# VHH binders against 1-(5-phosphoribosyl)-5-[(5-phosphoribosylamino)methylideneamino] imidazole-4-carboxamide isomerase 1 (hisA1): the designs that were tried, part 27

Target 1, 247 residues: 1-(5-phosphoribosyl)-5-[(5-phosphoribosylamino)methylideneamino] imidazole-4-carboxamide isomerase 1 (hisA1), of Ruegeria sp. (q1ght0)
Amino acid sequence: MMIYPTMELLDGRCVTLDKGNLDAPMIWHVDPVETAKGFAEAGAEWMHLTDFNALQGDSSNQDLVEELIRTAGLPIQLGGGIRSREQAEFWIEKGVGRVVIGTMAAYDPAAVAELAKYYPDQVVLAVDVWQGQVMTEGWRKSGAWTPEAFVKAFGNAPFAGILVTDIDSDMSDLDAQLGLISGLAEQAHSPVIASGVVRSKDDISRLKYLPNISGALVGRALFNKTITLEEAMETAQPNPEPVAEFL
Below, E stands for the ipSAE of ESMFold2; O stands for the ipSAE of OpenDDE; V2 stands for 0.75 times the mean of E and O plus 0.25 times the DockQ between their complexes.

## First folded at step 14 (VHH; framework vhh_gocatamig_d2)

Design r5 (from q4 with K104T; at its last look DockQ between E and O 0.01; V2 from the best seeds 0.00; counts 0 for: pae E 16.3 > 2, placed apart)
Fold by ESMFold2, look of step 14:
Structure r5 (fold): chain B 247 residues (1-247), chain A 119 residues (1-119)
Amino acid sequence: as target 1 above (247 residues)
Amino acid sequence: EVQLVESGGGLVQPGGSLTLSCAASGFTVSSNYLAWYRQAPGKKRELVAGITHGGSTVYMDSVRGRFTISRDNAKNSVYLQMNSLRAEDTAVYYCATYTQEGETTFDYWGQGTLVTVSS
């Protein structure tokens, strides 16, 4: 399966947020552009980028995101603040590889399905889950959707991926959360990418053996050095199939 | 008609306790997901706790260990026991449920009950 090294931006800096809490960011003292170039140099095929300022309606990171798109050396899957067809098309025109759409999809599924058809392989559906509830508006809530109904609302729309985020990942709930992700992957008509469940190599190994999981985001674990990107990608590779021995 | 009515809000000192109640009608609490949300002044509404039809519970991290969601099927009611209250818990608390019919989900909200934890 594919590893998406993940960068999250707040006020021009790489951060990690605990459950999206903007009031207490972990700030990583690294340069975002050099870090993204490092992902490409390590051999990653994609990166994921979340703009937390854009989630809040703040365009302060826009020039940096444009620079990342132009210079990182690998395609970028961009989330944060993409709430209209016009905004999605803006980023596609700037050369982003994929746009990640959650809130707009929850409130206007037909429009997002049409967008995915018009831009094949460029639209990722975000499904942010808190214990049976699809969450929107930066994980605040969604009153409208179970995860199963949400995915079904899009029929055969050709999403580049369905990004499933476990907002409240806890070791005591890990098997249930992986079961939810796997269950959605079984009914989805697009590849499923897991988010919010990788803290170490063991989590990558668990995901590798689940059916129909095409990739995983790895963010905090890269920045705190729990795993290197090279190790994550190596762990994600399929095991060789057993073969009969000749006698 | 589906209806949710909250009660039990009030003024409490930091470190104190309150129990919120949500009386349900038009559906059975044991057959539906129910949740408590809160909205502080100037902030967006956030999920606090939920209970599934199977009885599994979820909590936001800042309340885990302090708040307990429960249900009473005989009274068709859901409760939020709030202990060790802090000033940041001051908010209007809403009871909510969600149903699904085909591709459409429906949400139902109570009117809310105010909890004030004095600074």
Scores: ipSAE 0.000, ipTM 0.134, lowest interface PAE 16.3, mean pLDDT 80
Fold by OpenDDE, look of step 14:
Structure r5 (fold): chain B 247 residues (1-247), chain A 119 residues (1-119)
Amino acid sequence: as target 1 above (247 residues)
Amino acid sequence: EVQLVESGGGLVQPGGSLTLSCAASGFTVSSNYLAWYRQAPGKKRELVAGITHGGSTVYMDSVRGRFTISRDNAKNSVYLQMNSLRAEDTAVYYCATYTQEGETTFDYWGQGTLVTVSS
């Protein structure tokens, strides 16, 4: 399983939001660019980057995101406020590795499917789930989609991945979160990336045994030093299958 | 104790220039994120410009190309050079930073300095 070290930006700062609450961000006293470089140095193959300003239609972080793309030393999976083909193409042209699309996908699945076809391996479908419904617009609006119907609507669109976030999950009920993600993964034709479920090494250990989970975002746990990126990556490695000694 | 003191505000004509200064104490500007925010009457406070401790900058779209945030480490200060000022730039401008104690972060704000752009 691949670990995606995750950085979230608000007003040029690294932050973590509790349940998407922009009014009370946890701010990390780190430099965004240096942090990203650190991820690369640690051996991460990808980093996930969420721009919370862009999510609100604010392009204040644009220059910083461009700098990160140029200087981080690893490909960036960028989410936040990408709601049109033009916006997606803008970032792709800027050299972003992948764009994460959620809200647009809910409103125009066909357009996003076409985008995925045009840019194979560069579009990630975001599936944010709250109380059995796909959420849009930064988790502010409940959509008409069930997660299953939503994923199914895209058929075999060549997404680089499907990023699944269970918003409702009492972080204390990891089993429920994993169940949701695993269930969607079984139906998905693209690699599934688990979001919002990793708090500890144990969580990673549990995730790695789930079938069809290709990766997991690790954000807060890295910043609060609950786990190092190296530890997370090591933990995510599959255990060698016990060779059944046939007597 | 962390303290931020803004200065440099005033009345300026459209098209004019103004430089805001923020004198910091209790922390090193080169080690912290610093930002200028502004709040116009009846409007929400908004980010104008920010500078990471690594030196990366962020700007709101409306000020990009007109405003420049910079630091002077020797003076432990941050500045906002404002050029081509417009009426819509009229606001109280605040300098801000944050500190982290354990898992808790605290925002610090200056008292603000009024910038009025009027003919």
Scores: ipSAE 0.839, ipTM 0.933, lowest interface PAE 0.5, mean pLDDT 93
ESMFold2 (binder alone), look of step 14: mean pLDDT 82; pTM 0.814

Design r6 (from q4 with D107Q; at its last look DockQ between E and O 0.02; V2 from the best seeds 0.00; counts 0 for: pae O 12.9 > 2, placed apart)
Fold by ESMFold2, look of step 14:
Order: structure tokens, then sequence, then C-alpha cells
Structure r6 (fold): chain B 247 residues (1-247), chain A 119 residues (1-119)
């Protein structure tokens, strides 16, 4: 199972938001570029990056995101404010590894399915869930979709991944969160990546044993130092083949 | 304790230039995020420019290419060079930083300096 160290940006700062609340972010005392380089140095194969300014139509982070793509030393999957093919192509041309699309997918699933076909291995579908409904526009607008119907609307579209976020994760029973993610993974025809559920090593261990979960985002737990990135990746590894005893 | 003191505001013609300064005390600018925000009458306070701990910069769209944020570690100060000024740049400009204690954020603001762009 792959661990995606996760960075979220607001006004050039690494943040964690309580249920998407932009007015009172938790702001971490770290440098975004040095932090991303640290993810690469620890051996992560991908990082996830969310641009909260871009989610609101504000491109203040653009130069910083371009710097991260150029210098972090690992491929980035980028979300926030990607609402058209033109915007997706802009970031692909800047060298981002994957674009993460949620709001556009909820409003025009056929267009996003075609985008995934045109850019194989470069489009990730975001499924953000609050109380049984897919949320859009930075978790501010309830969509018309249940999560199950939303995933089915894409048929066999060849997404690089399906990123499932349970927005309730800080307040919900973990078993219910894992049930939601597992249920969607049963329907999905692309690898499923869990978001919003990892608070400790135990959460990673539980995700590892769910079928069809290819990875997990780990954000807040890295920044508050509940777990190191190396510990997260070690916990996520499959059990090794048996090794002969050496005496 | 953390203190931020802005200076350099004033009246300037459209198309003109102005440099804002922010003198910091109680922390070092080289170890912290610093930003300039502005607030025009009747409008929400908005980010103008920020400089990260490592020196990377962010700018709002309307000022990108016209304004430059920088810091001078020897003077423990942060600057905003404002070129090609426009009437819509008229606002009170605030220097800001934050500190972190555990999972709590503490934001600090200067008193503000007024920039007026008019003929």
Amino acid sequence: as target 1 above (247 residues)
Amino acid sequence: EVQLVESGGGLVQPGGSLTLSCAASGFTVSSNYLAWYRQAPGKKRELVAGITHGGSTVYMDSVRGRFTISRDNAKNSVYLQMNSLRAEDTAVYYCATYTQEGEKTFQYWGQGTLVTVSS
C-alpha cells in the first residue's frame, strides 16, 4: 500500500483545516519546499498537494506550486481549482504527475471521463463525502450524488486513482469510515486511495488489510508528529517473503 | 513578544512606486513566514504577498509582476516594493506573521500603514 505524504497550502503556508474552515486554519511552522524535499528524502514515491487558494479561484500559490513541482524530487498529485480541461492541461504541461478533479467531475462526469481517457495515468477522481453526499467546491456545496452513484457514473473510465475522503473522519467511528471506503472500492474500476482516515499507525494497518485499497494520504499526523513518514511507509508495506534464519 | 511595525505608507500618484517596511522584534524574519495583507474601506482583508520560511514567495494575481516582497535578515525587516501603483491599490497595508504552539496558531499583525494612490 502506498503512502502519500500530503501537504495543504493556504496563502503559501502548510495548513490543516477543520472541516474545510478557511477562516481559522491550523498553520504549521515549516517551509513547504523543504518539507516536500523531506518527503522525497524519506523515500516516498508520490506526494499529494492541495491548493486551497486555487480551490477558491485564487492563484496566489501558483509560483510556489510550480516551484514544488520543479524541486521537490518526487512526483506530485495536485488538487484544488482544476475545473476545466484547459486548467488540467496547464498543470500537466508544468510537469505535475497527476491532476485531482472533484468539482468538475460532479458537474460533468462525461467530460472528466473523456479527460481521463485522453491523459492516461494522469487523472485522479476525487470523491469527497459528507453524510452520504458527494461534496464539491471545497466542501461547501452538497452535490446531487450519493458516493455510490457518483463512482458508477464513470463506468470504466481509466483514472490513475480514485481518492476517497470522508470529511467526517475527525468525528466519526473509524469502522464506519472504513466501511464507506471499502464499499466504494468494491465498485471502483481504478485503484482507490483513502484520505482523511489516517491518524496513527493503527489506521494504516487497518487500511492495509482492506481489499482494493492501493494507498492512503497522511497529512496532519505527519505535521503534528504523531507518526513519521518512515514509520507510515514501513507500516504500509506488505509482509516480506519468509527469510531463512541466520545464526 | 512578537511586534511588527510598518512604515513607508503615504500618498503616491498612479504609476508611481512606494516601498513599505516592516520592522520585526521578538522573533527573526529568517525563521518565520511573513506576509503583507491589505484592507480597503468596506472590503475584506486580503493577502498581497507572502514569503515562506525558506524564501519562496506568493502573490495575489492583481499585484504579481508589480510588487516584490523581500526580507533583510541583518535588519530583521520585511519589505514590499510596490511599482506601477493603481487606484485600486489604495488600502491600509498590514505586516503579518504567525507562531505555532502544538496544534494552536497565533497570528500577529502590525498597526497598519496607509497607502493612497490618487492624482
Scores: ipSAE 0.791, ipTM 0.923, lowest interface PAE 0.9, mean pLDDT 88
Fold by OpenDDE, look of step 14:
Structure r6 (fold): chain B 247 residues (1-247), chain A 119 residues (1-119)
Amino acid sequence: as target 1 above (247 residues)
Amino acid sequence: EVQLVESGGGLVQPGGSLTLSCAASGFTVSSNYLAWYRQAPGKKRELVAGITHGGSTVYMDSVRGRFTISRDNAKNSVYLQMNSLRAEDTAVYYCATYTQEGEKTFQYWGQGTLVTVSS
């Protein structure tokens, strides 16, 4: 399973939001570019980047995101406010590795499927789930989609991945979250990436045993030093198959 | 093992033409998205042209009508025909692809080839 070290940006700073609450961000006093470089140095293959300003229609982080793309030393999976083909193409042209699309996918699945076909391996479908419904517009609006119907609507569109977030993650029921993600993964035709479920090494250990889970985002746990990226990556490695000794 | 090797760069006068080549190995060009990027001194890397596995092409605005991206499946190569070159086209040009290997997606880049447009 691949670990995606995750950085979230608000007003040019690294932050963590509790349930998407922009009014009370936890600010990490680290340099975003240096942090990203650190991810690359640790051996991460990808990093996940969320721009919370862009999510709100604010382009104030654009220069920073471009700098990250240029200097981080690893490909970036970028989410936040990408709601049109033109916006997606803008970032792809800037050299981003992948664009994450959620809201647009809910409103126009055909357009996003077409985008995925046009840019194979560069489009990630975001599936944000709250109380059995796909959420849009930064978790502000409940969509008309169940997660299953939503994923099914795209058929075999060549997404680089499907990023599944259980927004109810603040609930102590990790098993329910893993169940949701695992269930969707079984139906998906693209690699599934688990979001919002990793708080400790134990969570990574549990995730790696789930079938059809390709990766997991690790954000807060890295910044609060609960786990190092190296530890996370090591933990995510599959266990060697037991070797049967024959007499 | 995926590898991209660019060639064809050099010095050319404004208004001139140049063809860049990218030899691919370890994957089939017809199955993958391929793109040319460029980076000028002191500037950000930017997409110049891309070609999808289906054969659709995309171009940055400043090169549209002047540059043409194509591929030769038999040679497993991608090309960038550059016509009506301008001084602002001076840059290191890179070939790139995205591949999915199992459950993982990777970016691959060539080492780049320098194009200098100068009188």
Scores: ipSAE 0.000, ipTM 0.228, lowest interface PAE 12.9, mean pLDDT 89
ESMFold2 (binder alone), look of step 14: mean pLDDT 83; pTM 0.821

Design r7 (from q4 with E101K K104E; at its last look DockQ between E and O 0.92; V2 from the best seeds 0.82)
Fold by OpenDDE, look of step 14:
Structure r7 (fold): chain B 247 residues (1-247), chain A 119 residues (1-119)
Amino acid sequence: as target 1 above (247 residues)
Amino acid sequence: EVQLVESGGGLVQPGGSLTLSCAASGFTVSSNYLAWYRQAPGKKRELVAGITHGGSTVYMDSVRGRFTISRDNAKNSVYLQMNSLRAEDTAVYYCATYTQKGEETFDYWGQGTLVTVSS
C-alpha cells in the first residue's frame, strides 16, 4: 500500500481542519515547501496537497502551489477547487501529477469521465461520504448520490485513483470507515485511496490487509509526530507471504 | 511575549504608493509565518499577503503584482509595499503571526493601521 503524505494549505500555511471547519484550523509551524521536500527525501512517491483557499474560490495559494510543484521533488496530487476542465488543465499544464475532482464530478459525471480519458493517470475522483451520501462543495452540500451509485456512474473511466473520505468518521469507529472504503473498493475499477482514516501505525496495519486498497493519506499524524513518514511507509509494506515449505 | 506593531498607514491618492511596516518582538520573523490582512468597513477580514518562514509568498488576486510582502531579519520586521493603490484597497491593515503549542494554535495580531485611498 502506498502512503500519501498529505499537506493542507490555508493562507499559505500548513493546517489541519477538524471536520472541515475553516474557522478553527490547526496551524502547523512548518514551512510548506521544506515539508514537501522532506516528504520526497523520506522516499514518498507521491504527496497529496489540498488547497483550502482554492476550495473557497480563492487563488491566494496559487503561487505557492506552483512553487511546490516545481521544487518539492515528488509528484503532487492536488485537490481543492478544481471545478472545471479549464482549471484541471491549468494545473496539469503547470506540472501537477494529478488533479482531484469532487464537486464537478457530482454535477457533471460525463465531463469528468471525459477528462479522465483525455488525461489518463492524472485525474483522481474524490468521493466524500457523509451519512451515506456523497458530499460536494467542501462538505457543505449533500449530493443526490450514494457512494456506490456515484462510483458506478463513471464505469471504466481511467481514473488514476478514487479518493474515498468518510466524513462521518467518528474517530471511534474505524471499523465502519474501513468497511465503507473496502466496500467501495470492491466495486471500483480504479485504485482506491483511503482518506481520513490514518491516525496511527495500527491504522495503516489494518488498511494494508484490506483488499483493493492501493493507498492511504497520512496528514495530521505526520504533523503531530504520531508517526514518521518512514514508519508509515514501512508499516504499509505488504508482509511477505509465508513460503509454504512443501515437504 | 509576542507583539506586532504596525505602522505606515495613512491617506494616499489613487495610484499612489505606501509601505506598511510591522515590527515584531518575542519571536524571529525568519522562523515564523507572517501575513498582512485587511478589513474594510462592513467586510470580512481577508488575507492580503503572506510569507512563510522559508520565504515563499502568497497574495490575494487583487493585489498580486501591486503589493509585495518582504522581511528584514535584521530589523525583525515585515513589510507590505503597496503600489498602484486603489480605492478598494482602503482598509485597516493588520500584521499577523501564528504559534503552535502542542496541538493548539495561537494567533497574534497587531493593532492595525488604517490605509485610506481617496482622491
Scores: ipSAE 0.848, ipTM 0.936, lowest interface PAE 0.5, mean pLDDT 93
Fold by ESMFold2, look of step 14:
Formats: structure tokens, sequence, C-alpha cells
Structure r7 (fold): chain B 247 residues (1-247), chain A 119 residues (1-119)
């Protein structure tokens, strides 16, 4: 299972948001560029990057995101404010590894399915869920979609991944979060990446044994030092089955 | 104790220039994020420019290419050079930073300096 060290930006700062609340971000006292280089040095194969300014239509982080793409030393999957084919193509041309699309997908699933076909292995579908509904516009508005209907609307579109976040859950609701993610993974035709569920090494262990989960984002737990990136990646590795020998 | 003191605001004609200064105490500007925000009457406070711990910069779209944020470690100060000023740049400008203890963030703001762009 792949671990995606995850960085979230607001006003050029690394942040964590509680349930998408932009008014009271948890702000980490670290440099974004040095932090991303640290992900590469630790051996991560990908990082995930969310631009919360861009989600609000604010391009203040654009130069910083371009710098991260150039200098982090690993491929980036980028979310935030990508609401058109033109915006997706802008970032692909800047060298981003994948674009993560949620709001556009909710409003025009056919267009996003076509984008995934045109840019193979470069489009990730974001499924952000609050109280059983797919959220759009940076987790600020409830859409008309259930998560199941939303994923089904794309048929066999060849996404690089389907990124599932349950915004509403907390630590006492982990089993509910895993149930949502596992249920969507059973019906999905693309690899499913879990988001918002890793608070400790134990959560990675549980995800590893769920069928059809290809990866997990790890953000807050890295920044608050609950787990190191090396520990997360080691825990995510498959355990070989014992092999009996006959003599 | 963290303190931020802005100066340099005033009345300027469109197309003119100003330099805002933010004198910092209680921390070093070279090791911290600093930003300029502004607030026009009846509007929400908005990011103008920021400079990261490592020196990377961010700018709101409407000021990119006209404003420059920088820091001077010797004076423990952060500056906003504002060129090609427009009427819509009229606002109170605030210098801001934050500290962190555990998972708690403590924001620090200056008192603000008024910039008025008018003929």
Amino acid sequence: as target 1 above (247 residues)
Amino acid sequence: EVQLVESGGGLVQPGGSLTLSCAASGFTVSSNYLAWYRQAPGKKRELVAGITHGGSTVYMDSVRGRFTISRDNAKNSVYLQMNSLRAEDTAVYYCATYTQKGEETFDYWGQGTLVTVSS
C-alpha cells in the first residue's frame, strides 16, 4: 500500500483544517519547500498537495506550488481549484504528476471522465463526503450526490486513483470511515486512496488489510509527529505469508 | 513577547509607490513566516503577500508584479514595497505572524497602517 505524505497550504503555510474550517487552521511551524524535500529524502514515491487558497479561487500560492513541483524531488498529486480542463492542463504542463478533481467532477462528470481518458494516469477523482453527501467547493457546499452514485456516474473512466475523504468522522468513528472507504472500493474501477483516516500506525495496519485500498494519505500525523514517514511506509508494506517446506 | 509594529502608510496618488515596514520583536524574521494582509472598509481581511521560513514568497493575484515582500535580518524587519498603486489598494495593511505550541497556533498582528490611494 502506498503512503502519500500530505501537505496542505493556506497563505503559504502548511496547515491542517478541522472539517474544512478555514477560519481556524492548525498552522505548522515548518517551511513548505524544506518539508516536501524531506518527504523525498525519506523515500516517499509520491506526495499529495492541497492548495486551500486555490479552492477558494485565490491564486496566492501559485508560485509556491510551482516551486514545489520543480524542487520537491518526488511527483506531486495536486488538488485545489482545478475546475476546468484548461486549469488541469496548466498544471500538467508545469510538471505536476496528477491533478485531483472534485468540484468539476460533481458538476460535469462526463467532462472529467473524458479528461481522464485524454490524460492517462494523471487524473485523480476526489470524493469528499460529509454526512452521506459529496461536498464541493473546498468542503463548503453539500452537493446533490451520494458517494456511491457519484463514483458510479463515471463508469469505467480510467482514473489514476479515487481519493476518498470522510470529512465528518473523528477518531471514535474510525470504523465508520473505513466502512465508507471499503464500500466505495468494492464498486470502484480505479485504485482507491484513503484520506482523513490515518491518525496512527494502527490505522495504516487496518487499511493494509482492507481489499482494494491502494494507498493512504498521511498529513496531520506526520506534522504533529505521531508517526514518522519512515514508520508509515514500513507499516504499509505487505507481510509475506509463511511458506511451508516439506522434507 | 511577540510584537509587530507597522509603519510607512500614507496618502499616495495612483501610480505612486510606498514602502511599508514591519519591525518585529520576540522572534527572528529569518526563522518565521511573515505576511502582509489588508482590509478595506466593509471587506474581509485578505492576504497580500507572505514570505516563508525558507524565503519563498506568495502574492495575491492583483498585486503580483507590483508588490514585493522582503526581510532584513539585521533590522529584524519585513517590508512591503508597493509600486504602481491603484485606488483598489486603499486599505489598512497589517503585518502578521504566528507561533505554535503543540497543536495550538497563536496569531500575532500589528495595529495596522493606513494606505490611501487617491488623486
Scores: ipSAE 0.719, ipTM 0.896, lowest interface PAE 1.2, mean pLDDT 88
ESMFold2 (binder alone), look of step 14: mean pLDDT 80; pTM 0.809

## First folded at step 15 (VHH; framework vhh_gocatamig_d2)

Design s1 (from r3 with G54S; at its last look DockQ between E and O 0.94; V2 from the best seeds 0.83)
Fold by OpenDDE, look of step 15:
Structure s1 (fold): chain B 247 residues (1-247), chain A 119 residues (1-119)
Amino acid sequence: as target 1 above (247 residues)
Amino acid sequence: EVQLVESGGGLVQPGGSLTLSCAASGFTVSSNYLAWYRQAPGKKRELVAGITHSGSTVYMDSVRGRFTISRDNAKNSVYLQMNSLRAEDTAVYYCVTYTQEGEKTFDYWGQGTLVTVSS
């Protein structure tokens, strides 16, 4: 399983939001560019980047994101506020590795499927789930799709991945979250990436045994030093199959 | 004790220029994120410009190309050069930084300096 070290940006700072609350972010006293470089140095293959300003229609972080793309030393999976083909193409042209699309996919599945076909391996479908419904507009709107129907609507569109977030992740029921992600993974035709479920090494250990889970985002746990990226990556490695010694 | 003291605000005509200064004490500007926020009457506070520890900058769209945030490590100060000022730039401007203690963060705000752009 691949670990995606995750950085979230608000007003040029690394932050973590509690339940998506933009009014009270946890601000980490780290440099975004240096942190990203650190991920690359640690051996991460990808990093996940969320721009919370862009999510609100604010391009304040644009220059910083462009700098990250140029200097981080690893490809970036970028989410936040990408709601049109033009916006997606803008970032792809800027050299981003992948763009994450959620809200647009809910409103115009056909357009996003076409985008995925045009840019194979560069579009990630975001599936944010709250109480059995796909959420849109930064988790402000619900009711349009069940997660299953939503994923099914895209058929075999060549997504680089499907990023599944259980918004109830603040709830202590890890088993329920894993069940949801695993269930969707069984129906998916693209690699599934688990979001919002990793708080400790133990969570990674549980995730790596789930079938059809290709990766997991690790954000807060890295910043609060609950786990190092090296530890996370090591933990995510499959256990070597016991080689039966034939006597 | 962390302190931020803004200066340089005043009345300026549209198209004019102004430089705001923020004198910092109790911490090193080169080690911290610093930003300028502004608040106009009846409006929410908004980020104007920020500068990271490594020197990366962020700007709101409406000020990009007109405003420049910079710092002087020797003077332990941050600046906002404001060019081509517009009426909509009228606001109280605040210098802001933060500190972290464990999983708690603390924002520090200056008293603000008023910028009025009027003909």
Scores: ipSAE 0.819, ipTM 0.928, lowest interface PAE 0.6, mean pLDDT 93
Fold by ESMFold2, look of step 15:
Structure s1 (fold): chain B 247 residues (1-247), chain A 119 residues (1-119)
Amino acid sequence: as target 1 above (247 residues)
Amino acid sequence: EVQLVESGGGLVQPGGSLTLSCAASGFTVSSNYLAWYRQAPGKKRELVAGITHSGSTVYMDSVRGRFTISRDNAKNSVYLQMNSLRAEDTAVYYCVTYTQEGEKTFDYWGQGTLVTVSS
């Protein structure tokens, strides 16, 4: 299972938002570029990056995101504010590895399916869920979609991944989160990536043994030092194949 | 103790230039995030420019290409060079940094310096 160390940006700072609350971010006292380079140095194969300014229509982080793409030393999947084919193509041309699309997909699924076909392996579908409904506009509005119907609406579109977040969860809801994610993974024709689930090594262990989960985002737990990236990746490794001890 | 003191505000004609300064104490500007925010009458505070711990910069769209944030380690100061000033740049400008204890953020704001762009 692949670990995506996850960085979230607001006003040029690494942040964590409590249930998407932009008014009171936790601001980590770290440098975004040096942090991303650290992900590469630890051996991560991908990182996930969310631009919360872009999600609000504000391109203040654009130069920093371009710098991260050039210098981090690993491929980036980028989310936040990608609302048109032209915006997706802009970032692909800048060298981002994948674009993550949520709100546009909810409002114009045919256009996003077409985009995924035109850019194979470069488009990730975001499925952000609150109380059984797909949320849009950076978790600000409930939509008309159930998560299952939303994923089915795309048929065989060749997404690089489907990123699933259950945004109303807490520790007592872990079984519900895993049930949602696992159920969508059964329906999906693209790899499923879990978001918002990992708070400790135990969560990675639980995800690793669920069928059809290709990866997990790890963000807050890295910044608050609950787990190191090396520990997360080690825990996510497939179990070694049993080796005959009589040899 | 962390302290930030802005200076350099004043009255300037449209198209003019102005340099704001922020003198820092209680921390090293070269190892911290610093930003300029502004607040115009009747408006919310908004990011103008920021500089990261390693020196990367961010700018709001309306000032990109006109304003430059920088820092000077020898003076422990951060600057905002403001060129091609417009009437809509009129605001109180604040220097801001943040500290962290565990998962808690602490904001530090200067008192602000008034910039007025008027003919």
Scores: ipSAE 0.753, ipTM 0.907, lowest interface PAE 1.1, mean pLDDT 88
ESMFold2 (binder alone), look of step 15: mean pLDDT 83; pTM 0.828

Design s2 (from r3 with T105V; at its last look DockQ between E and O 0.89; V2 from the best seeds 0.77)
Fold by OpenDDE, look of step 15:
Structure s2 (fold): chain B 247 residues (1-247), chain A 119 residues (1-119)
Amino acid sequence: as target 1 above (247 residues)
Amino acid sequence: EVQLVESGGGLVQPGGSLTLSCAASGFTVSSNYLAWYRQAPGKKRELVAGITHGGSTVYMDSVRGRFTISRDNAKNSVYLQMNSLRAEDTAVYYCVTYTQEGEKVFDYWGQGTLVTVSS
């Protein structure tokens, strides 16, 4: 399983949001560019980057994101506020590795499927789930899709991945979260990336045994030093399969 | 004790220029994120420009190309050069920093300086 070290930006700072609350961000006293370089140095193959300003239609972080793309030393999977083909193409042209699309996909599945076909391996479908429903517009709107119907609507669109976020991640029922992600993974035709689930090494250990999970985002746990990136990556490595010797 | 003191505000005509200064004490500007925020009457406080301790900068769209945030390590100060000022730039401008104290990060704000752009 691949670990995606995750950075979230607000006003040029690294932050973590509690339940998407932009009014009370947890701020991390680190340099975003240096942190990204650290991810690359640690051996990460990808990093996930969320721009919370862009999510609100604010391009304040644009120059910083461009700098990260140029200097981080690893490809970036970028989410936040990409709601049109033009916006997606803008970042692709800037050299971003992948763009994450959520809200647009809920309102115009056909357009996003076409985008994925045009840019194979560069579009990630975001599936944010709250109480069995797909959430849109920064988790402010619900009721348009069940997760299953939503994923099914895209058929065999060549997504680089499907990023599944259980918004109820702050709840203590890890098993329920894993069940949701695993269930969607069984139906998906693209690699599934788990979001909002990793709080400890134990979570990674549980995730790596789930079928059809290709990766997991690790954000808060890295910044609060609950786990190092090296530890996370090591933990995520598949265990060698026991070779049964038949006599 | 962390302190930020803004200066340089005043009345300026549209199209004019102004430089705001923020003198920092109790920490080194090169080690912290610093930013300028502004608040106009009846409006929410908004980010104008920020600079990371690594030297990366961020700007709100409306000020990009007109405003420049910079840092002087020797003077332990941060500046906001404002060119081509517009009436909509009228606001109280605040300098802010964030510092690690134990396991928590705290924000510190200056008293603010008023910028009025009027003909």
Scores: ipSAE 0.824, ipTM 0.933, lowest interface PAE 0.6, mean pLDDT 93
Fold by ESMFold2, look of step 15:
Structure s2 (fold): chain B 247 residues (1-247), chain A 119 residues (1-119)
Amino acid sequence: as target 1 above (247 residues)
Amino acid sequence: EVQLVESGGGLVQPGGSLTLSCAASGFTVSSNYLAWYRQAPGKKRELVAGITHGGSTVYMDSVRGRFTISRDNAKNSVYLQMNSLRAEDTAVYYCVTYTQEGEKVFDYWGQGTLVTVSS
């Protein structure tokens, strides 16, 4: 299972948002470029990057994102504010490894399926779920889609991945969260990547042994130092984990 | 004690230039994110420019190409060079940083310096 160390940017800072709240970000005292280089040095094969300014139509991070693409030393999958083929092509031409598309996919699934065909292995579908509904516009708007219907609408479109984010992970039944992700992975024709689930090594272990989960995003847990990236990747390896002894 | 002291504001003509300075104490500018935010009357506070721990810069779109953020490690100061000033740049400009104390990150703001672009 692949671990995607995950960075989220607001105003040039690494942040974590509680349930998408842009007004009260948790700010991390780290340098974005140095941090991304650290992901590469630790041996990560990909990183995930979300630009929260771009989600709001604000290009303040653009130069920093371009610098990250050039200098981080690993491929980046980039989300935030990519609302058209032209915007997706802009970032692909800047050398981003993959573009992550959610809102456009909810409004025009046929156009996004076509984009995935034109750019093989470079388009990731974002499925952001709250209370059984697909959310759009950076988790601001509840859509009319169930997650299952949304994924089905794309048929065999060749996404590089389907990124499933459980927005309500802190407030919901963990078994229900894993059931949602596993159910989508069973019906999907592209690899499924879990987001919003990992708080500790135990969560990685649980995801690793679910069928058809190809990867997991790890963000807050890296920045708050609950787990190191090396520990996350070691836990995600295909080898069996030791059986815990109970006292 | 973390402290930020802005200076260099004042009255300038449209098209003119001005350099804002922010003297830092209690931390080093080379180790911290620093930014300039501004607030015009009746408007929300907005990012103008930022410089990351590692020296990367971000700029709001309306000032990109006109303003330059920089830092001087020897003087422990951050600057905002403002060129081609417009009436819309009139605002109180704040220097801000974020520092870590224990497990928490705190923001520190200067008292602000007024820039007026008029006539």
Scores: ipSAE 0.640, ipTM 0.864, lowest interface PAE 1.6, mean pLDDT 88
ESMFold2 (binder alone), look of step 15: mean pLDDT 83; pTM 0.833

